# VHH binders against von Willebrand factor A domain-containing protein 7 (VWA7), part 10

Target 1, 194 residues: von Willebrand factor A domain-containing protein 7 (VWA7), of Bos taurus (Bovine) (q0v8j4r314to507)
Amino acid sequence: ASSLSFVLDTTGSMGEEINAAKIQARHIVEQRRGTPMEPTQYVLVPFHDPGFGPVFTTSDPDSFWQQLNEMHALGGGDEPEMCLSALELALLHTPPLSDIFVFTDASPKDAFLTNRVESLTQERRCRVTFLVTEDPSRAQGRARREVLSPLRFEPYEAVALASGGEVIFTEDQYIQDVAAIVGDSIADLVTLPL

## First folded at step 19 (VHH)

Design y3 (from l4 with Y106R)
Fold by ESMFold2 at other seeds, fold request of step 22:
Structure y3 (fold): chain B 194 residues (1-194), chain A 120 residues (1-120)
Amino acid sequence: as target 1 above (194 residues)
Amino acid sequence: QLQLVESGGGLVQPGGSLRLSCAASGFTFSDYSMAWVRQPHGKGLEYIAYISTGGGKTYYSDSVKGRFTISRDNAKNTLYLQMNSLKPEDTAMYYCAREQTPGWYRFDYKGQGTQVTVSS
């Protein structure tokens, strides 16, 4: 059986990303109803600095919707975040041949897990797609003398590639539209307005 | 206390070369990845080069790739930037920066920088 698995960054202004996850989940469930690809399990793993989890799993879509609706974008964590740890948890609780969707605006603080997570996606035969609301080319950090490298998202790109998924960078205003498009596709190219 | 001191800038003609140095003190230099950034007058920061702790991984922005080489000497606590085939567009204040935490790819710069001016 397959699952619909979400890894959600719950920091700061992630409200639009959480709403996008709700829209995508609804769209996937409705599209796959009565087909062999209908999800039989739902997995949710939240994260923000300094923590991640707990894992929520259910076979009941109404319970999953309720859990998503209780998610809040109010976080106090520092950037970067424990994204790869949360993804590892999701992979361990996701049946094979499933899609996992990651919503974040932050680079990972746990990049040392990259190789392990790559291997785990292949062992579990899960496809991981990242929806990231951040400009990877932004060099000016939040502090006056802070500089950001575009390499900060390389771990997500490596995991996505290893799993057959992708990393999609977009803005808050487009994330709901992007999530709907990604939810419709198995292999479709995603065209993002920027 | 943590210090980064840039040097080696100057006035050079287009097509010329310069070698920048960054002397580090107040921390264990070999434990940190380092970067070079630049700021042209009246413009925002540009991230231009990166080198890992042991020097085994490097990265260059498209604007400098093939012309600039980042290197480090961990025994001397010094970061270098070899700048070849300089263009007027390379005119900027150059700063070296230290990674905040290993693996985060976020950097701080603290020095006054060193000015590079490329002009006929």
Scores: ipSAE 0.608, ipTM 0.851, lowest interface PAE 1.0, mean pLDDT 84
Fold by ESMFold2, fold request of step 22:
Structure y3 (fold): chain B 194 residues (1-194), chain A 120 residues (1-120)
Amino acid sequence: as target 1 above (194 residues)
Amino acid sequence: QLQLVESGGGLVQPGGSLRLSCAASGFTFSDYSMAWVRQPHGKGLEYIAYISTGGGKTYYSDSVKGRFTISRDNAKNTLYLQMNSLKPEDTAMYYCAREQTPGWYRFDYKGQGTQVTVSS
C-alpha cells in the first residue's frame, strides 16, 4: 500500500503552503487514479511551535481534503519549529515505500533527532521531500540583532539525502506552482527553480 | 550578563591580513557555538564563519572560504578570526555572535563591532 503523507507547518505565514499541499494532493491522486500507485491512505501531521500532531490518517480522499481545508495558519513567526518530531510521527504512520512531503518556512528546533529520522527513513524505505519557503542565505533574523546561519537547514538536507529525496527552497509566491510541478513530475525535482 | 567585545580591526591594504578577537564574558564560553558576521556600510548582514563548542566543526561562506580562519581558545574565553588576502569587498563592521540555543543555528550579536577597512 502507498500513502500520500504530508507534514505541514501551520504557523501564521503558511497559508500558501497549505494551499500548495492541496494542489499537490489533487495532482497525485489524479495521476495515480486507477493505477497500482493510487494512494490507499492519507497521512497528515501538522506542527506549530511548541507542538506537533496529532496524526490524522484516512483511506478516504474526500475526508483528507476536508481535513486540509479545515487547516488554517496559526499565529507565530519564523521561529524554529518541531519539524523533525512531526516527520518522525509521520514516518511511523506511513506505509513503507511511500513519499512524504514536508512544507515549512522554518528551521528545526529538534535537530538532535536528525540521525534518528535519517535511520527511520531508510528502515521504512520512504522518500522525504521538503518544500521550504525561505532563503537559506538570509542572514537577518526577525529580531534586530539576530543572525541566521544557512546551517540551520542542514538537518533537512541530511534527512532528504538519506531518504533519496531533496530540499527545495522557493519563495512564498512560487510555492503553489512548485508543488504542482512536484505532483506532476515527482522524479524530476532537481530541475525546479528556487 | 552576556558580553562580547570585538577588537583587532583597522585599515589594511588589499592583500593584507588582520586578526580579529572577541572577548567573551558572563556565560560559559565553551558551552556555545560561535559565529562571525559582518555588515558593510549601507548593506545587509552577512554570516561569514561558524565554529562549534570544541572547535571540531567549522563553516565559511563562499565569500571568505580559503582566506579566513575561525578559531577559539576556550581557556581564554576568546574567539578569533584570521583574515588573509583581504579584498575591498571585505570592508565592513565585524561582530561576533553566540548561538541562542544549541543546534538552532540562530545567533545573537551584542558588541560594538570592530571596523575593517581595506583600501587601495
Scores: ipSAE 0.640, ipTM 0.862, lowest interface PAE 0.9, mean pLDDT 84
Fold by ESMFold2, look of step 20:
Structure y3 (fold): chain B 194 residues (1-194), chain A 120 residues (1-120)
Amino acid sequence: as target 1 above (194 residues)
Amino acid sequence: QLQLVESGGGLVQPGGSLRLSCAASGFTFSDYSMAWVRQPHGKGLEYIAYISTGGGKTYYSDSVKGRFTISRDNAKNTLYLQMNSLKPEDTAMYYCAREQTPGWYRFDYKGQGTQVTVSS
């Protein structure tokens, strides 16, 4: 695509997710070198409750990789995050016909944006793929007597479907392998177990 | 104070039926999605059923789908779980839970629960 755009959850153990984004960027650049789909710009939008952004945009892959390398995971865990707000920012800064990749371990707390983000993906002609390091069937929350529903990820599924992308659930130990497969454009053929 | 009081549990033979109730107070019941969860003795918590505020959307885990029915009566501030074709694996403490914030699909349970025991 004309841009590689990453939306990165910086919560908790997201160090592996940041490395997965680097691997995916390398794979996409190498696979698309010399084609019309070679990236000409890069977009990065971090998020961590309660904040998201700022957006970082560059046409220089070295600057992009340096920005990623300086990114470090913050504390926290699977608390709800402002993922859709960050994704909206990324969509506004991403040229048409681009791929956007979202890396998170948490469900969104801004799900009221779902329809708006769906519309943006279609207006911008961008494909959104989510890599989620969480078992959607996990019922036990971190807080006393807290229960988690697998329905908590429906907003991501709706956005992915509207955009022609997908939601891939995996464990931290597998996310780099999954990111490499998705970067090679074969994600619709193979997935890793949770 | 927010209260959820489960009732209707008991001892039942395999293949039998039970109807659980959850009486809610201290909040506007019709504004919140609700869920049923269960915990077998010495085992982890299981999320088993969900119902939206108006009752128009439901969800069931694979372990209970087709056998259990969640429902609600907003006029009586009561959540229900109809349990049919009960199996020994359904033996657990059952709790009702209220969504923390609309749209988050994260729930809290507060009551003592109601014990369901399925055995010969």
Scores: ipSAE 0.671, ipTM 0.876, lowest interface PAE 0.7, mean pLDDT 83
Fold by ESMFold2, fold request of step 22:
Structure y3 (fold): chain B 194 residues (1-194), chain A 120 residues (1-120)
Amino acid sequence: as target 1 above (194 residues)
Amino acid sequence: QLQLVESGGGLVQPGGSLRLSCAASGFTFSDYSMAWVRQPHGKGLEYIAYISTGGGKTYYSDSVKGRFTISRDNAKNTLYLQMNSLKPEDTAMYYCAREQTPGWYRFDYKGQGTQVTVSS
């Protein structure tokens, strides 16, 4: 059974990303209706520095919509965030052969988990797609004399590659459109048993 | 007492070469990934090159790839930047930077920098 599994950064700037997750969920459900790939499980793992979780799982789409509709961007935190920890938790609760979508605007503080999460995506046979609302080429950090490397997002690239997914960088104003396109592409790529 | 001291800058004609050095002290140099950054006068900071602790991984921005080579000598606590085929656009103050936490790819620079000027 396929799952809709979402890992959501809930920092104060993430209102548009939460709405994009809602839109993508609706697109996937409608495109897969009446097929073997119709979602029967829903998984949600929020993260917000310094923590992550708890995981929310349900087989009831109304309960899932309620949980998403009551999500609010929470204040606090700066990049980096505990994204890979939240993703690990999602992988442990997502049925095998499922898609996991990650919404964030920040690089990970828990990059030491990268190899473990890569291995887990392979073991669980889950595809991970990241939607990142940040410019990877931005060099100026928040602190004086702090420099940001575009390599700071390579943990996400490594996990996506290992899982067969991708990392998509975009801007806040485009995230809902990008999420809709990603949702449509996944529905188009569904392979029915022959 | 972390210290990074850049040197080797100067005035060079287009097409010329320079080798920058960064002498490190006050920390265990071989434990840290390092980067070169530059700031053209009146412009924003540019991240240009990276090297891992043992030198096994490097990265270059598109603006310098193929022309610049980052290297390190952990026995001498020194980071280098070999700059070839210099262009007027390479004119900037150059700084070396040390990674804050392994795997974050966030760096601090502390030195006064070394000026590279490419003109004529």
Scores: ipSAE 0.598, ipTM 0.849, lowest interface PAE 0.9, mean pLDDT 84
Fold by ESMFold2, last read:
Structure y3 (fold): chain B 194 residues (1-194), chain A 120 residues (1-120)
Amino acid sequence: as target 1 above (194 residues)
Amino acid sequence: QLQLVESGGGLVQPGGSLRLSCAASGFTFSDYSMAWVRQPHGKGLEYIAYISTGGGKTYYSDSVKGRFTISRDNAKNTLYLQMNSLKPEDTAMYYCAREQTPGWYRFDYKGQGTQVTVSS
């Protein structure tokens, strides 16, 4: 049984990413409706500084749509965010042999979890794909005299590699189009024998 | 109280070399990863080099890779940038920066910087 599992950054700038998750979910469900590959479970884990979770799981696509429609970008929190903690929680509640999609515009605050999350993706045999709406080469931080390294996204790259997924960087205005394309491609790959 | 003091800048001809220094005080230097950044006049910041606490990991931007070398001397609380094969586009104010929190790869710079000017 396949799952559609989402880890969503809900900071104030994430409206487009939440919409991208809805589009990707719709594309996967529509592509697989009436086939053996129709998702039978949906998992959602939001994160927002200072917290993450709770986990939402359902077998009902209407309940999943309702939860996503009620999702809204929260006011600001710290940048970076608790992405890897939310992903760990999602991995523990996602059926094995599933795909997990992570939507964020920020690097992780909890990079010390990288090795744990890598191991968990392999134990659960889950593929993790990150959609990141940030230019990794952006050097100017939001705070006065703050500088950002492109190395800040290495934890996501390590987890994606370990799981057989990828990290995709795009702009806010294109995230919905990219999510649709990624969803179509991953859905095709999921139909391959494991 | 964190202090970073950059020095070693100057006027140099294309193809020349300079070594920048960053004297650190007010914190345990060996506990922090460090970076060099630069800002050309009227342009945005550029992240150019990184070195881990013990010096075992380094990173360079494509614009300086192969020409610049970052190093540190933890006994002297000093960060260095050896700049070789300098080009006019390397003209900028150079700052050293300290990582805010281990593993975040986010840095603060506080010094006045040191000016490097590459011209004929």
Scores: ipSAE 0.591, ipTM 0.844, lowest interface PAE 1.1, mean pLDDT 83
Fold by ESMFold2 at other seeds, fold request of step 22:
Structure y3 (fold): chain B 194 residues (1-194), chain A 120 residues (1-120)
Amino acid sequence: as target 1 above (194 residues)
Amino acid sequence: QLQLVESGGGLVQPGGSLRLSCAASGFTFSDYSMAWVRQPHGKGLEYIAYISTGGGKTYYSDSVKGRFTISRDNAKNTLYLQMNSLKPEDTAMYYCAREQTPGWYRFDYKGQGTQVTVSS
């Protein structure tokens, strides 16, 4: 058994990323419906300041699409976000050999969870791919006299590496095309964390 | 009150060396990761170096890697940047910055900075 799992940043800046997740999910569901590769479970975990969740799990691809289609950017929020908490929740509900896709434009608020999430990806044998709409080299923060380190995304890179996935940095205008390509290539890959 | 005071800048010829210092006060210095950032005149900030609380982890941007060394002396509440093989492109105002929250890799700089000018 396998799952298709989305961890989705729903802050107000995430409109294009949410649309990309919707498009990728529709593509995967339509391609796999009625085939041996059809996932047996679908997981959706939103996150947004100040929190994350609830988890939504279903065995029905149409119900999954409906839930995902009702997601909208909520506005407000602050960077960083509770991404690793949401991912941990998704991993706990995801059977082995599953693909998990994370959509965000923000670094994690909860980086202290990094090692625990790495271990969980290996225990669950799940592949985690991050689609991040941010330039990791951007040094200017939003607040006066704030500077951002490219190391702020190191937790995502560590989790992706441990899981056999990757972190893809892209721009808002390209995220939907990148998500479609990633969805196609990942369909042929078994998670091999070791 | 939290303070970061940069010093050690100056005018230097290409190929020369300088050591910058950042004196910290008003907080427990050893509890915070620290960074150096720079801003060339009229241009955006560049994040150039990082050091963890105990000094066990460092990071350098590609523009300075191999030429600059970040270090800290927790007993003296002081952050350092040893700058060797200086180039005209290193001309900038240099600031030290303190991490806002452990593990966020987001920093605040508050001092006046120290000017480094590399010119023939």
Scores: ipSAE 0.616, ipTM 0.853, lowest interface PAE 0.9, mean pLDDT 84

Design y3 (from l4 with Y106R)
Fold by ESMFold2, last read:
Structure y3 (fold): chain B 194 residues (1-194), chain A 120 residues (1-120)
Amino acid sequence: as target 1 above (194 residues)
Amino acid sequence: QLQLVESGGGLVQPGGSLRLSCAASGFTFSDYSMAWVRQPHGKGLEYIAYISTGGGKTYYSDSVKGRFTISRDNAKNTLYLQMNSLKPEDTAMYYCAREQTPGWYRFDYKGQGTQVTVSS
C-alpha cells in the first residue's frame, strides 16, 4: 500500500515549485506503472502562512493530478512557513514504506516540531526528501538589517536524515529540472533489488 | 528599548587577537539565541557565528571556524567573540544580532557595530 505523498508550499512565489511537483509526480507514476512499487495512494498537503492543510488523499492518479493542476500560488504569508506541521499531517495519512516529497522556498516557522516529526518518520518508515528553492548560505534577509542563519534549514536536514532521505537546495529557475532528475533517480532506485 | 552595543574593535596586526563584546539591554537576554555577523567594506554581510540561549550549541562559518570563539555571559547580558589568528580578510564592521523568534534562526542587528582592521 505504497503512497506518493507531496507537501507543497503554495505561497505566491511557488509557481515553479508547483510545476516541479507535477513533473516529478508524472515521472514517478509513469515509471512505477505496472511494477510492485506503483503507488496505490496519493497524498497532498498544501501549506501557506498562516496555516496548512487540509490533507487530500486519493487512490486515483487522475484525481491527484487534477488536484495538483488546480493548485495556484497564493498571496500573503511571510517566511518562515508551517512546513513541519504540514509534513506531520502528511505522515499521519501516508502508508508505511512510502516516499514523501516536500517543496518549499522557506525555512520552518514550526521548528519546535522537529523531534516529533523525526520520530514519526521512523514510526511510519517513510523517506522524506526536501526540494528547497533557496540558498542556505544567503545571509541577507528581506527586511532592513535582517540576517539569515544557514541553521534555519537544520530541521529539514534532521528530518531527512532520520527518514533516510535528503535535502536538495536549488534555485527557482532550476527546480523543475531538479525535480525531473530526482524523479528519474527514484525510478532507477526502485528497480534495484530490494 | 532593545539595545545591542558592540565594542572591542580596533587595529591589530595579522596573527593578533581581539575580543569583541556586545552589551544587551531592553530584553531578557537569556531567552534569545545570538549571532555575530560582519560586513567588509563594500561587500555583503557574512554570518559568522551563533550561540544558543544556554550556550550549549554553537556554529561557525568556515571562514572563522577554529580561530573565533563565540560565548555569552547571561548574568552580565553580554555576548562575546574571541578572535584569534586574525587575517587581513577579517577586516570588517562586526555586529551582534538577536534571534527574532526562538527557533527561526533569523536575526536582527541594531547596533552601530565595531570596526576590526587587520593590517600592518
Scores: ipSAE 0.620, ipTM 0.857, lowest interface PAE 1.0, mean pLDDT 84
Fold by ESMFold2 at other seeds, last read:
Structure y3 (fold): chain B 194 residues (1-194), chain A 120 residues (1-120)
Amino acid sequence: as target 1 above (194 residues)
Amino acid sequence: QLQLVESGGGLVQPGGSLRLSCAASGFTFSDYSMAWVRQPHGKGLEYIAYISTGGGKTYYSDSVKGRFTISRDNAKNTLYLQMNSLKPEDTAMYYCAREQTPGWYRFDYKGQGTQVTVSS
């Protein structure tokens, strides 16, 4: 992979997920430092209701780690978020043959972007992996008389499939272990240019 | 004013059938995906069926798949649930729900519901 890109839901409910992203990023950066597999660019795009961005990019792994390490959960809840908008922004700033990791506990507010994001992942030949700390079968919303469909995560599954990645559903207490395992898998892969 | 009015519930024997209706008003019905949810007495809410705006996409929970059919008539602003091969565990208050915003797959239910009781 030539870039390592993180798309992070930074709402107030995302404390454990942000910590998991920090751990995964540090592991990948340190493992690849000074090797032929070292990414040449790093991209970070936060999102929270009601917005997303700005994009942070750097060629320095230490600057990337520091920027990610300083990131903290913002206020807000686990409402639908602008995840696909943030992912699109990350894809537009990520060179081809790159890995993109998305951390969220919420379904997308912007599902109308699904086809466009799928196409962009294929054009850029980027692999997108979603780490989602939510039970997709949970029916009871937090608002009075609100119900949630398991279909709410279909956009993430479509994008992941199109890109050769996956959607991993887990719980807050396990996200750090899952992120470490996924990070180790990425570190073992070699992507050759065509 | 947005309204969803459920009807068609009742007492039925196991193996029987019922057809539920949901009359919608106060919004453009054809612009919204719809769902059926149920709540057995003293138990949690259960999401059971979904239908897209034009009816081209449907979804059913495992507990009702193959026995229930969701449908809609956009000209009559009405959502339906055909319930066949009813079982005692289908006993619940049934609500129809409207998607909050197209594509969010998050729904609000508003009506008083219609009671379905499956008992010998």
Scores: ipSAE 0.598, ipTM 0.853, lowest interface PAE 1.0, mean pLDDT 84

